# Designs tried in a protein design chat: VHH binders against Methanogenesis regulatory histidine kinase FilI (filI). Part 4

Target 1, 167 residues: Methanogenesis regulatory histidine kinase FilI (filI), of Methanothrix harundinacea (e5kk10r474to640)
Amino acid sequence: RDRLLSASAAASYSLLVNYDIDQIIIDVLQLLGEAVEADRAYIFENQTVDGEVLMSQRYEWTKGEVEPQINNPVLQSLPYHPDSSTFYEIISRGRPYVGLVKDLPESERAYLAPQGIVSILIVPIFVEDRLWGFIGFDDCHRERFWSNGEISVLQVAAGSIGGAFIR
Below, E stands for the ipSAE of ESMFold2; O stands for the ipSAE of OpenDDE; V2 stands for 0.75 times the mean of E and O plus 0.25 times the DockQ between their complexes.

## First folded at step 1 (VHH)

Design s12 (framework vhh_sonelokimab_d1)
Fold by ESMFold2-Fast, scan of step 1:
Structure s12 (fold): chain B 167 residues (1-167), chain A 119 residues (1-119)
Amino acid sequence: as target 1 above (167 residues)
Amino acid sequence: DVQLVESGGGLVQPGGSLRLSCAASGFTFSTYAVGWFRQAPGKEREFIGAISGSGGKTYYAVSEKGRFTISRDNSKNTLYLQMNSLRPEDTAVYYCAKYRYPGSFYDYWGQGTLVTVSS
């Protein structure tokens, strides 16, 4: 929709003109999250420790009606492959990870369901052809399906975020 | 300045129980979530459980199936892990960890305490 295109353009511009990403990233997440009518929008960053890739939630915006997860210790230094590699396989290939939490593998449901997530969309963020992390969107109220158009616009936004982290 | 010191590890028989402790210093313990991880030789580090600063919320890895209980005593700056019905596959070095607030990696780890489950 025009609203999401406008939000994506505003987010990309903010990332381009502001070199300190920490000053603008929550506003970027709010712009995108509100445009897709999400309850949460967030960014996880990857770090390799002793040869294993761990993810940690680094930024979060919430509507204010849902419990923030930024202080959830389960979401800090979390391995991609505690029980399943499916999530990592999908996003490491540059594909979005989408679905209803109830239909996801038990390994993923174990940490997603306690957050009250009903529908999830994850878009990978690449820096210089390496998986830097991802941006995610949660719907905590409704079963929903994310359109190819919405996903495409959010992939462009993820690219802009990756570009900001490279500098 | 931040220090985490695990204790309570040792040799136990299969089916036995063990309580691990983690003494924390160098930060306001009650305001931070802290957790337990383990690592067996040649394996990846595995999340076991974590507890919110107030102790009001507890998070567990599904693989523990109710055998482990995490708790804390903020008056003593101490984190606990109660381990019941221990199995040989529970043999690992157990680590206490604190994450950097807000929304960052677990940056602070203890030196670990070895738990060996064997006859």
Scores: ipSAE 0.000, ipTM 0.209, lowest interface PAE 12.8, mean pLDDT 82

Design s2 (framework vhh_sonelokimab_d1; at its last look DockQ between E and O 0.01; V2 from the best seeds 0.00; counts 0 for: pae E 12.0 > 2, placed apart)
Fold by OpenDDE, look of step 2:
Order: C-alpha cells, then structure tokens, then sequence
Structure s2 (fold): chain B 167 residues (1-167), chain A 124 residues (1-124)
C-alpha cells in the first residue's frame, strides 16, 4: 500500500513538471504497474468516428517476458458497442471496471482471454468532464483482489494523467 | 428502473437455518456482482458477502465465512443467502445490493442500488 501511494505521488509529480508527455506516460505506466505487481499496464484513448465511440491502445508497459499487445491491430479502433457496451456504461460513469476474466460476459471475455489476462482493473480517464479513455492493469498469472484503497489511489493517478493531456 | 426486493426473513430459533432471496429487475443481472449486507439495531450496516456476475466467484466477510453461503440464479434474476447455525447476534435487517463496479464482487464493493431489506430475528 505504501509503495503504491509513493508510486502514485511520483507519477503525479512527473506528469506536472515534464513536457515529454509520451515518455512520461510510459514511465508512469511502469511505475504504477510495478507498484501493483501487474504484468501489463496500458492506456486506451477514445475517439468518435462517424458517431461511434472507438477505443485504441496508445501506451503499454509489460513486465519481463510478458508479450506486449501494443502491436495488436484488434486493439486499435475497437468499438465499445455492442460487445463492450456494459464496460462503456461503467467507465463513462467514472467507475472502475474490475474483476476476473472468467467471470466476465462472453463478449468481453472474448477479447481478454486470448491476451492471457486472468485479473483486470481499469480506471477511466477524464479530461474536462469528458471520458478521454482509460488506464488498465492486467495480471496474467493469478486471480487477485484489488482493494478499494488500491483503486482509489489509481483513480487519483488517472486524474493526474487526464490533467496532463490538457496542458 | 433498477429494483431489488428481499424476501424470506422471519423468526428462527438459535441453531436454525434460513434462506433469503433477492429478486432483481431493471438491469442485466448477470453483468453485475451483487452482495448481501445486514444492519442490527444500533449498529452500522456491515458487509456479509458478494458474488460475481457469472456466479463463478464469491467473497465473504471473515466473520461470516463457513456459516453463510451466497449463490445466484441468473435465469431467474435472483440472489440467495443461505444462513446456517444462526445466532441471536445474527438478528438484523438484511439487504441485497447491486455493485456499481463490473462483475467483480471482491472486498467491500461500492453499490448504487439497495433493496428495502428483510428482517431476520433469531430468538429462543
């Protein structure tokens, strides 16, 4: 818990003082990913194309020998609807998406299971009260619990990330 | 509109068993974790346990583990709480709730909807 708090504080500070946003984001993902002992940490950005909301992976950090997904074309311009409609509903309300992949609806599990994800935590990123995207953490090895405390810390970090994108 | 309606409460003797039900409507039941709470007179509401959307995972408060079992039937949009070896200190109003998060059910979740509650009285 203390490690995560420290990591979150460091991440927030880095986002405030640095101008190389792309590199800082990657550093932040690593910092937070390691703090929560995740196998992958990533950020997706939302875009509206022809009236449809799509999500695209923009940043990724992976631990050790875990296979990166940054080059996975399926994770680019991926529509929320209809397969991830409930997911969109949850994060659009500013709420975390968290659970075991085996417990998720089949339509959502279809995208996550092939990536080897066992446990997942996603926190939405807002920019000026608009859903900008989300930050995610995957565990590919164990069924884990994320406490409300951990989630709260990561929500603060997500807020800092959102703030950095409007500078 | 989201609705949760508890039933099955009543008077039971110490050592007895009781099964509570919670009928859910107004949302995709299987997509959300749901949980049980209780509130005794003069005490704060406390978490009993939760179950994931699919029913594949359950989590219980340490104090209740072993005596209480949570299950669900998604075909009936119903949540259950099986209570065994009941004690006078189990006397409370029992509530079901819908998790605000997506289908996890771990730890004490945040909930956006609650039932009206059902009274369970354990007394000789």
Amino acid sequence: as target 1 above (167 residues)
Amino acid sequence: DVQLVESGGGLVQPGGSLRLSCAASGFTFSSYAVGWFRQAPGKEREFIGAISGSGGSTYYAVSEKGRFTISRDNSKNTLYLQMNSLRPEDTAVYYCAKDLRYSSGWYTPEYDYWGQGTLVTVSS
Scores: ipSAE 0.015, ipTM 0.327, lowest interface PAE 6.4, mean pLDDT 88
Fold by ESMFold2-Fast, scan of step 1:
Structure s2 (fold): chain B 167 residues (1-167), chain A 124 residues (1-124)
Amino acid sequence: as target 1 above (167 residues)
Amino acid sequence: DVQLVESGGGLVQPGGSLRLSCAASGFTFSSYAVGWFRQAPGKEREFIGAISGSGGSTYYAVSEKGRFTISRDNSKNTLYLQMNSLRPEDTAVYYCAKDLRYSSGWYTPEYDYWGQGTLVTVSS
């Protein structure tokens, strides 16, 4: 899509020329989220505590009347294991995690379904060959299949975000 | 020990219909998305579509939407492809494939285990 390609290029340029990521990241998420017609766009950051990898939501953009999840305590310091082990295996290999929430494992549906998510797309973010976290997109209204073209463009954007976190 | 065996291919006239079957063994069938691909001589392998492990969700590539229907019978460990309004350009070897990871990315063409294929020829 021309709109998504333009949005991804603008996002990548913004991340390249602006050192303070906290200042521009919500605008980047809005740009990408609107281009893919998502209801939410967000970033989770990983942290390792006593050998356990935990994920926490750090940034979020929401469209209109969709309820924000940035203050959801379930999405802070959430362990990948054992409840999201399949998710971790997939994204740690650099693969996107995509699907309809109704088709995901029960342990993942338990925290995704209450958020009103119908279709989800997660793209991992790597920094220096380390799984830093991920960028995600929710559709809360439609059973939606994310195209390979959309995923590919968003993977480029995720790489730009990872590059910004090195700086 | 994963095995996929396609059947039901053959010669069919343009405008005709054909139903393909894929018998699966060696894995918990209902836990994995499965899909259909095809490959015409000298062409790249083309994704037709896929169905989730439960059968509750199906995805079709845009070029095949409306003519082809994917279904599964988990009690028989069998995947089906119903093909209607067949055209000469549908001539290809048809493959069923098992998703590498269940419940994730099942509608993208990231499949690892393949059957040997069944030939469909659409000609008069």
Scores: ipSAE 0.033, ipTM 0.426, lowest interface PAE 6.3, mean pLDDT 85
Fold by ESMFold2, look of step 2:
Structure s2 (fold): chain B 167 residues (1-167), chain A 124 residues (1-124)
Amino acid sequence: as target 1 above (167 residues)
Amino acid sequence: DVQLVESGGGLVQPGGSLRLSCAASGFTFSSYAVGWFRQAPGKEREFIGAISGSGGSTYYAVSEKGRFTISRDNSKNTLYLQMNSLRPEDTAVYYCAKDLRYSSGWYTPEYDYWGQGTLVTVSS
């Protein structure tokens, strides 16, 4: 609780005072991921190609021996599939996407289960009223509940990250 | 097809300078971060630096403090590496790469987005 609030405050300060955004983002992901005891923390960025919105993983922090996904080609230029998945509808409306992978629809499980994810929390990042991307947290070992307090603090942190990308 | 072609390598004297070029084709060059790597004989490939698609942000490996400068010309689809004060330990094959990702202090390219490399040899 107070570890997470402290990590969020430190992350916000780092994003304000430093100019090396790539290293700052990794440090922020580590702080937040450790505070919520996640196995991975990551950021995806959206791009629009020929009218289609695609997501790509750009940053990642992993805990210990957990397998990194930063070099997984399936996670680059990945369509949201809004006509067969609710993921885009949830996050584009500003809502966190949360759950146990076993309980998610097959379309989402197909991308999450091969990564070894058991529990997932995704918080959207908006820049100037547009869905810029999202920050996500994986638990690869346990079926866990993500508290409303944790989600709220991470939503504030996502706003700070969005602000940094404007610069 | 995506292509990256390095050029400008060659034999130089210690203390000399070289400017390497990377000609890009088959994609919208200005939309992608690009970077330089090198591999000396018997060594692992190491990151030199990267530049954002617009050219507004650059990042350099700590080991290359101030001798190398990365730039790009999006009108010519070309990435550059200016190397000054060259030393024999700079001898390596130099590669450019597209679509870089950052994790744990390292940039890596996406698969299959490398050039063939250009050899730089620094010796008397």
Scores: ipSAE 0.005, ipTM 0.283, lowest interface PAE 12.0, mean pLDDT 81
ESMFold2 (binder alone), look of step 2: mean pLDDT 77; pTM 0.789

Design s3 (framework vhh_sonelokimab_d1)
Fold by ESMFold2-Fast, scan of step 1:
Structure s3 (fold): chain B 167 residues (1-167), chain A 123 residues (1-123)
Amino acid sequence: as target 1 above (167 residues)
Amino acid sequence: DVQLVESGGGLVQPGGSLRLSCAASGRTFSTYAVGWFRQAPGKEREFIGAISGSGRSTYYAVSEKGRFTISRDNSKNTLYLQMNSLRPEDTAVYYCAAKPYYWGSSYTEYDYWGQGTLVTVSS
């Protein structure tokens, strides 16, 4: 889609010319989220506590009628559950994590299904060579295919976001 | 962690049907999304379809919808591809492939591969 290429270019430019990421990140999430027709776009940041990697939601854009998750306490300091999920293994290798929530392990469905998520796409964000966190997109209405073309454009955008977090 | 072995390939006449099997060994096959790919001589590896680890979701390449059906039996650690209305253009080596949880349409996304089984559609 030309819309997603245009949105990715606009997002990258915004990240390049603005020094304070907190001032523009919601606009970036909106640009990307609208371009892929998502109901939510968000960023989680990783923290390591006692050797365990935990994820916390840091930024969120939502489409009007969709319930925001930014104040959901379950999505703060959440472990990746490596014994029951390959989520961390996949994204730590730089790969996207994508699919239908109904197909996920019970440990992940427990917190994703109550959010009304039907289809999910997660793209990792690296700062230098470290997995900093990820950008995610939710579809709360349809079981959908996230094309490899869409994913590759969003991976470029995630790289731009990672570059902005290093500044 | 998963070993895959395809079987059921062979010679079939145009218009015929064939059922391929993919036997998996190793633990926790049900946590892997598995797919079928094929490669004809001189062509790139082509996605046919995939099924989620739970079996609740199936995905097909547009050209294969209606002719091919993918299914799995996790109690037997086996994946199946039912092929109907076969055409000479379906002649290829067929591969099963596995990746954790989520399907993908690109062969580069799959971590574990079988050796392939040859299907020849000819009179």
Scores: ipSAE 0.000, ipTM 0.254, lowest interface PAE 12.1, mean pLDDT 83

Design s4 (framework vhh_sonelokimab_d1)
Fold by ESMFold2-Fast, scan of step 1:
Structure s4 (fold): chain B 167 residues (1-167), chain A 123 residues (1-123)
Amino acid sequence: as target 1 above (167 residues)
Amino acid sequence: DVQLVESGGGLVQPGGSLRLSCAASGFTFSDYAVGWFRQAPGKEREFIGAISWSGGRTYYAVSEKGRFTISRDNSKNTLYLQMNSLRPEDTAVYYCAAGRPYYSLTAYEYDYWGQGTLVTVSS
């Protein structure tokens, strides 16, 4: 917890003092990802195309032994399927999504399982009360608990990231 | 102080129906996924099913699908289990449990537990 609190403070400070988020966001993802011992940390951004909200992976940090997903075409312009998606139901209400990939609906497992993800934590990012996107963390090795304390700290970090994207 | 209190248990004839209630207090009920478990004497606790914080998603153990229905009323801070076509094998102490977030549907993720209510199915 001390490690994650320290990482969150460092990330928030970097976001506060730097105007160009593109220059610091990978460092922010690394700070948070290492603090929660994740294999990947990443950000997806929403885009509206012909009235439909689509998600695309925009930033990624990976631990050295894990295959990057930043060039995975399946993770670009991906629809949420709001009428059938547990994921969308949860994050659109401002709540974190936590799951073991094996326990998720088939529609979500279809794109998560090929990435080697065992446990996933998604925290939504809101800008001006709009769902802007999300920050995610993958564990590709272990079924794991994400504590309420860890999730709360990461929600604060997601708010800081959302604040930086307004600028 | 957090409390989950089950009620509605009792003696029921085989083939009968019973509705269990779980009253929650001391926390924001609508922020929690909640579920039902049961335990017969000398056996491990068995998962029955769970419902998301909004009521929009339900998850059932395969063996219980079709006979049991889980619902919730967030305005009353209450979780329900409707049990139909009861069998002697359904005799157990029934527990409600609450966990955050959605994946607390697995048994090891539940934070709060009730004290249980006994259901006996016997002729």
Scores: ipSAE 0.000, ipTM 0.182, lowest interface PAE 11.8, mean pLDDT 81

Design s5 (framework vhh_sonelokimab_d1)
Fold by ESMFold2-Fast, scan of step 1:
Structure s5 (fold): chain B 167 residues (1-167), chain A 122 residues (1-122)
Amino acid sequence: as target 1 above (167 residues)
Amino acid sequence: DVQLVESGGGLVQPGGSLRLSCAASGFTFSRYAVGWFRQAPGKEREFIGAITGSGGSTYYAVSEKGRFTISRDNSKNTLYLQMNSLRPEDTAVYYCAAYSFGSRYYKDYDYWGQGTLVTVSS
């Protein structure tokens, strides 16, 4: 869609000209989330503790009626589940993770289904060839399959976000 | 190298049953969702069913009409399709495929087997 291309360009420009990422990141998430008609857009950051990679939600934009997850303690220092899930394997290779929550492994459904998520799209964020974290999009109302074109545009946006976190 | 190898196809009479197997190698099978597709001559590839890596969730296309059951044995790196009450219109090449998430569109799948032919005829 033209709307998503315009939103991605505006987000990338905003990230380029503003040095304080905390001041603009919610606006960036809103711009991208609205363009893809998502109910939530959010960013998780990875942290390594005693050799284990843990993920924590750091930023979130939500549509009015959907419950925010930024204060959900389950989404802080959450380990990846490599023995039962391909999630970490896929995003660490730079690939998107996308699907219907009902079709995901039980280890992921356990924390995603209580959030009311029906369809999810996760795009990895890299900084200096390191998997820094990811940007995610939730649809809490519709079973939807994201187009390859939409995913490609959002991957470019994720790259711009990663570039901004270097500053 | 990643390989998926289907077996168990053959000639079966209408009303009969067949169990297809798909042997996986070259990747961590238990971490991938895997599914079955079929393609009859001159037709588009059709989704049959899929099962998550843990085996905890299964889902099916409406077109299977309750006659097919998907299962997996991660200790043997094998996916199964149990087909019951077979009809002549079930005649097709059956494909095993592996992917990163649940999808009904075949172009989303990462790895494919070569297929096994199932012929339902009297």
Scores: ipSAE 0.000, ipTM 0.161, lowest interface PAE 13.5, mean pLDDT 82

Design s6 (framework vhh_sonelokimab_d1)
Fold by ESMFold2-Fast, scan of step 1:
Structure s6 (fold): chain B 167 residues (1-167), chain A 121 residues (1-121)
Amino acid sequence: as target 1 above (167 residues)
Amino acid sequence: DVQLVESGGGLVQPGGSLRLSCAASGLTFSSYAVGWFRQAPGKEREFIGAISRSGGSTYYAVSEKGRFTISRDNSKNTLYLQMNSLRPEDTAVYYCAATYPWYRSGDYDYWGQGTLVTVSS
């Protein structure tokens, strides 16, 4: 917890003092990902195309010898519907989404299981009251329960990231 | 139209055991992760533990490990909490709750009305 509080403070400071988010976002993901002992930390951005909200992975940091997913074409322009509608309902209301991949619907397991993900934590990112996207954390080794304390700190970090994406 | 109803609470002596049940109507448990919470007089609500949709994964937040066991029977739409070696500090109202698909920052979607467990010597 102390490590996560320190990492969150460092991440927020980096986002505050650095002009170009593209220059610091991977370092931010590394700080947060290492603090929660994740195997990946990443950001997906939403795009609306013909009235449909699609998600695309935009940034990624990896640890623990897991394969990077930044070049996975399945994770580009991915719709939230129909099989991800519950996921969208949860994060669009500003709630974190946590799950064990084995307990998710088959449609979500189809793209998550090949990535080696065991436990997933998603925290929504809002920009000016709009769901901009989300920050995600993968554990590829452990079925884990994410504490309310961890989630609260990561929600603050997600807010700081959203603030940086305003510009 | 969703209802979760806890039962099995009551008075028990220290060192005793109780099995709590939670029956659901208007909601299919096999689609939800379900868990147990408790609230002692003058205290905040405390998370006890949860069990995944399939029953293949359980997590316990209670400090006294091995005393409490969570299980589920999806065919009966019922969740259980087996409580052993009870102590006076376990006195609380016990709640069952359901969320999808796993724990969501304590933000459970459906809650029961609670059942009182009193551990008294």
Scores: ipSAE 0.006, ipTM 0.330, lowest interface PAE 9.7, mean pLDDT 82

Design s7 (framework vhh_sonelokimab_d1)
Fold by ESMFold2-Fast, scan of step 1:
Structure s7 (fold): chain B 167 residues (1-167), chain A 123 residues (1-123)
Amino acid sequence: as target 1 above (167 residues)
Amino acid sequence: DVQLVESGGGLVQPGGSLRLSCAASGFTFSYYAVGWFRQAPGKEREFIGAISSSGGSTYYAVSEKGRFTISRDNSKNTLYLQMNSLRPEDTAVYYCAARKYLGSYSPGEYDYWGQGTLVTVSS
């Protein structure tokens, strides 16, 4: 799509020319989130503690009408629940995780449903071929189908974000 | 030995109805989202629709016009596609496919595939 392709290109350029990612990342999330008509766009970072991989929300952009989750303590040091969910398995292989929250495993639904999320798209972020974390997009109003074209462009944007974290 | 086996294809008259079945074996069918794809002569494989592991949710790409309905029976490890008001342009090989979660229309994101069943809409 021209709109999403333009947004992805602008985001990639911003990430390339700016050395401090913290100064531009919210603008990047807004650009991508608005282009896919999402209610939220966010980044989670993985951290390994005592051999366990935990995810924590680091950055967030929201539309004005949607409750921000950046201060939600449930979304800090959250485990992936590998025994009851394939979420980590899917994204660690470089695949997007996508669907309606009502159809996801209970382990994911337990923390996603309280956020008012109806449809979700998660795209993994890799740094040095290591799963660094992910970028996510929420639709809190519509049961929507995330197109393959949207997913492919957002995977390119996730690569650019990963590249910025290497610097 | 993972298998998905489509059946119910064949020749059908324009305006007619047909029900396809897909029998699954060798994996825990009730843990998987499953869907239907088709490939018409000279075209790429296209998404028709998919149903969640429980059967509680469906996505439809082709049935925006209300002609196709997907259902499943987990006790029989079987997926169904009910096709109504068939047209010559519905002629294609129909495939069933399985993946862990609902929400993908990309053939490359499905883990297991059937061999396909030919549907010809003609008189």
Scores: ipSAE 0.000, ipTM 0.227, lowest interface PAE 13.6, mean pLDDT 83

Design s8 (framework vhh_sonelokimab_d1; at its last look DockQ between E and O 0.05; V2 from the best seeds 0.00; counts 0 for: pae E 11.8 > 2, placed apart)
Fold by ESMFold2, look of step 2:
Structure s8 (fold): chain B 167 residues (1-167), chain A 124 residues (1-124)
Amino acid sequence: as target 1 above (167 residues)
Amino acid sequence: DVQLVESGGGLVQPGGSLRLSCAASGRTFSDYAVGWFRQAPGKEREFIGAISGSGGYTYYAVSEKGRFTISRDNSKNTLYLQMNSLRPEDTAVYYCAAHLYYKSSYTPSGYDYWGQGTLVTVSS
């Protein structure tokens, strides 16, 4: 409810006034993750290697005893597989990727189900009109629907995170 | 801020075992992920493994799987590395390191605090 709007405003302010980006990103992930009642919040960064775009998990916050994935080697240098998945097409156009893992294509379920994810929301992060990476939120317990209001607030937060990375 | 001090290094015969300790001082040690690295002469620092702040999750380099065990005791602010079946190629300076922000634990550049190191020598 109003907790998410307050958390997003606080996160945006922290990103504007602080210079140590690693220090504030973890706090921002905690604020946003708690506000949307997620089990994990995380940031992936893209890299290009020999003309191929790969994604790697760089930051993570987890709620309580949920198993962290920050050191899962499967989530480092992971290709998007655009020939068997629409994920890259969706987020590279600036659109959120949202759904229940059970309803997603097999290529995506293969990476999400072993992490215990039931529902997922991913919002792209752009830096100077390039897809830098994304912020994601997992619910590991509920078949969750993410409201348009929640998605919009998180899209604004993703823009603030992108702004902080260009500093 | 946190300070880290390793101990327990020394000379050991091949096939032997050694337990290293890393004593931490400073605030909120349980908020830090902590790891072990080693550096042999002429080589870069090499990741051995890491453990989450709560101690619930432990990560190991593939090359050291099965011989080394990492644990922590947050009530004593201490991190441990149990090394078994030691070989001459395990000779190195062993470092403990910590970071606060749940960054990836696999590379030295992700760690904010480092100990001074303890030398382990494996030879007959």
Scores: ipSAE 0.005, ipTM 0.203, lowest interface PAE 11.8, mean pLDDT 80
Fold by ESMFold2-Fast, scan of step 1:
Structure s8 (fold): chain B 167 residues (1-167), chain A 124 residues (1-124)
Amino acid sequence: as target 1 above (167 residues)
Amino acid sequence: DVQLVESGGGLVQPGGSLRLSCAASGRTFSDYAVGWFRQAPGKEREFIGAISGSGGYTYYAVSEKGRFTISRDNSKNTLYLQMNSLRPEDTAVYYCAAHLYYKSSYTPSGYDYWGQGTLVTVSS
């Protein structure tokens, strides 16, 4: 119970005192991922190309037994698919997205299921008033639902990450 | 603290081929994802493509897809760029670059370690 609060405090402090996010981001992702007992913690960045919003994975921490996805080409310049439009609508309004991969639309399952993801939590990252991207957490072993307390703490951490990207 | 040294550049005629090498020294090469960039005279640096530490994932910029192939040999601490069907517009200084395993290989801003470059001239 106290582990996630301590991890979030440590992560936020690291983001506050370090100017180069690349030097600390793996430690931040590991602190948060381990505290919520996730198999992966990762960051996606949005880019707008010809009026279309595309997402790309930029950073990843994994537990040692889980296959890394950091350079999976499917996770680069990925559009917010029409069947998953509710995903973009939810996170663009500052809300977390939670789900069991088996219950997601086929278009989304097509790229999530091959990664071995069972349960997913996505928390949006804002830079100023713009949806910059998101931080995600995967559970590759269990069907789980994330508590409101866990989500709240991770939203604070996502805000700290957004603040670091503004530099 | 990885050092990168490119080799294999030179003069080649249009339609020809070249293989560039990038030798790495320092910490374990497999801990790095590595990529190729080029810069033509008077132009900005352009990303060509990248390969993961394991070699399991490769990414290519759309304009170079099919003509250029990136590969690595971790036992030799070496990255390669095979360039085929070369055109005069491929004339540039070619750089290899590296970043640590937890960062994406797909953007120029992700790279922390750079070689000195090797000149490729495509001319008749």
Scores: ipSAE 0.258, ipTM 0.672, lowest interface PAE 3.1, mean pLDDT 84
Fold by OpenDDE, look of step 2:
Structure s8 (fold): chain B 167 residues (1-167), chain A 124 residues (1-124)
Amino acid sequence: as target 1 above (167 residues)
Amino acid sequence: DVQLVESGGGLVQPGGSLRLSCAASGRTFSDYAVGWFRQAPGKEREFIGAISGSGGYTYYAVSEKGRFTISRDNSKNTLYLQMNSLRPEDTAVYYCAAHLYYKSSYTPSGYDYWGQGTLVTVSS
C-alpha cells in the first residue's frame, strides 16, 4: 500500500506540473499499474455519438514488452449498451466497478473472459461532474480482492487525471 | 515465451468430424487465454473462438456456434478444437493463439503467440 500511495502522489504531481499530457498519462498508467501489480492498465474516454455513449481506449500500459493496442479499432467507439449496461450504471454514479470476471454479468463476461482477464478494477474519471471515461486495471493471473484503501487511492488518482484533461 | 504447435489436421469428407490439438510449451499455460483462428486461401484470418485461462468460459464467433467446440486441458498444456458437420468452406489452415495480457479476442493483433498452423481440407 505504501508503494501505491507513493505512486499515486507522484502521478498526481506529474499531472499538475507537466504539459505533455499524453506522455504523462502513459507514465502514470505504468506507475500505477506496477504499483498494483496489474498486467494491464488503460484509460477509456467516453463520447456521445448520435445519442449513444461510446467508449474508446485512449491510453494503455501493459506489463513487459507487449506492444500497446491504443489504436486497435476493436477498442474504439464501443457502445456501453446493451452489453455493458451494468458496468455503465455503476461507473456513471461514481462507483468503482470491481470484481472477478467469472462473477460478472454474462454479456460482460463474454467479452472479458476469453481474453484471460481474471480480476478487473475500473475507476471512473469525471471532468466537471461529467463522466469523462475511466481508468482500468486488469489482472490475468490472480483472483484479486482490492481493498477499499487501494480503491480510494486509485480514485484520487483518477480525480487527478480528470483534472489534467481540462487544462 | 510460449510455443504453440497445432496437430490433427488432414483430409475429411463433408459432414465429417475432426479434432485439432494445440500443444503449448512451458508451465504457465493456464495464465493464457487461448483461441482458434483459421485462414482460407485468399481470405483474411478469422476468429473461431477462445477459452479463458481456467477453461471456465468459452466464446465463439457467431458463424461457428454449434458446430465447433473449444476445450482445454491445463494439466496437459493442450487446447482442443472439436469440429463437427464439416463443410468444404471450412477448408483452411487452422491456428491456435495465446494471449499474454488483455487484448482484443476478436482480432489476430490481440494475440501474442501463434502456432504454425495445421491444414484442414474438407472435400468429397
Scores: ipSAE 0.006, ipTM 0.245, lowest interface PAE 9.3, mean pLDDT 87
ESMFold2 (binder alone), look of step 2: mean pLDDT 78; pTM 0.814

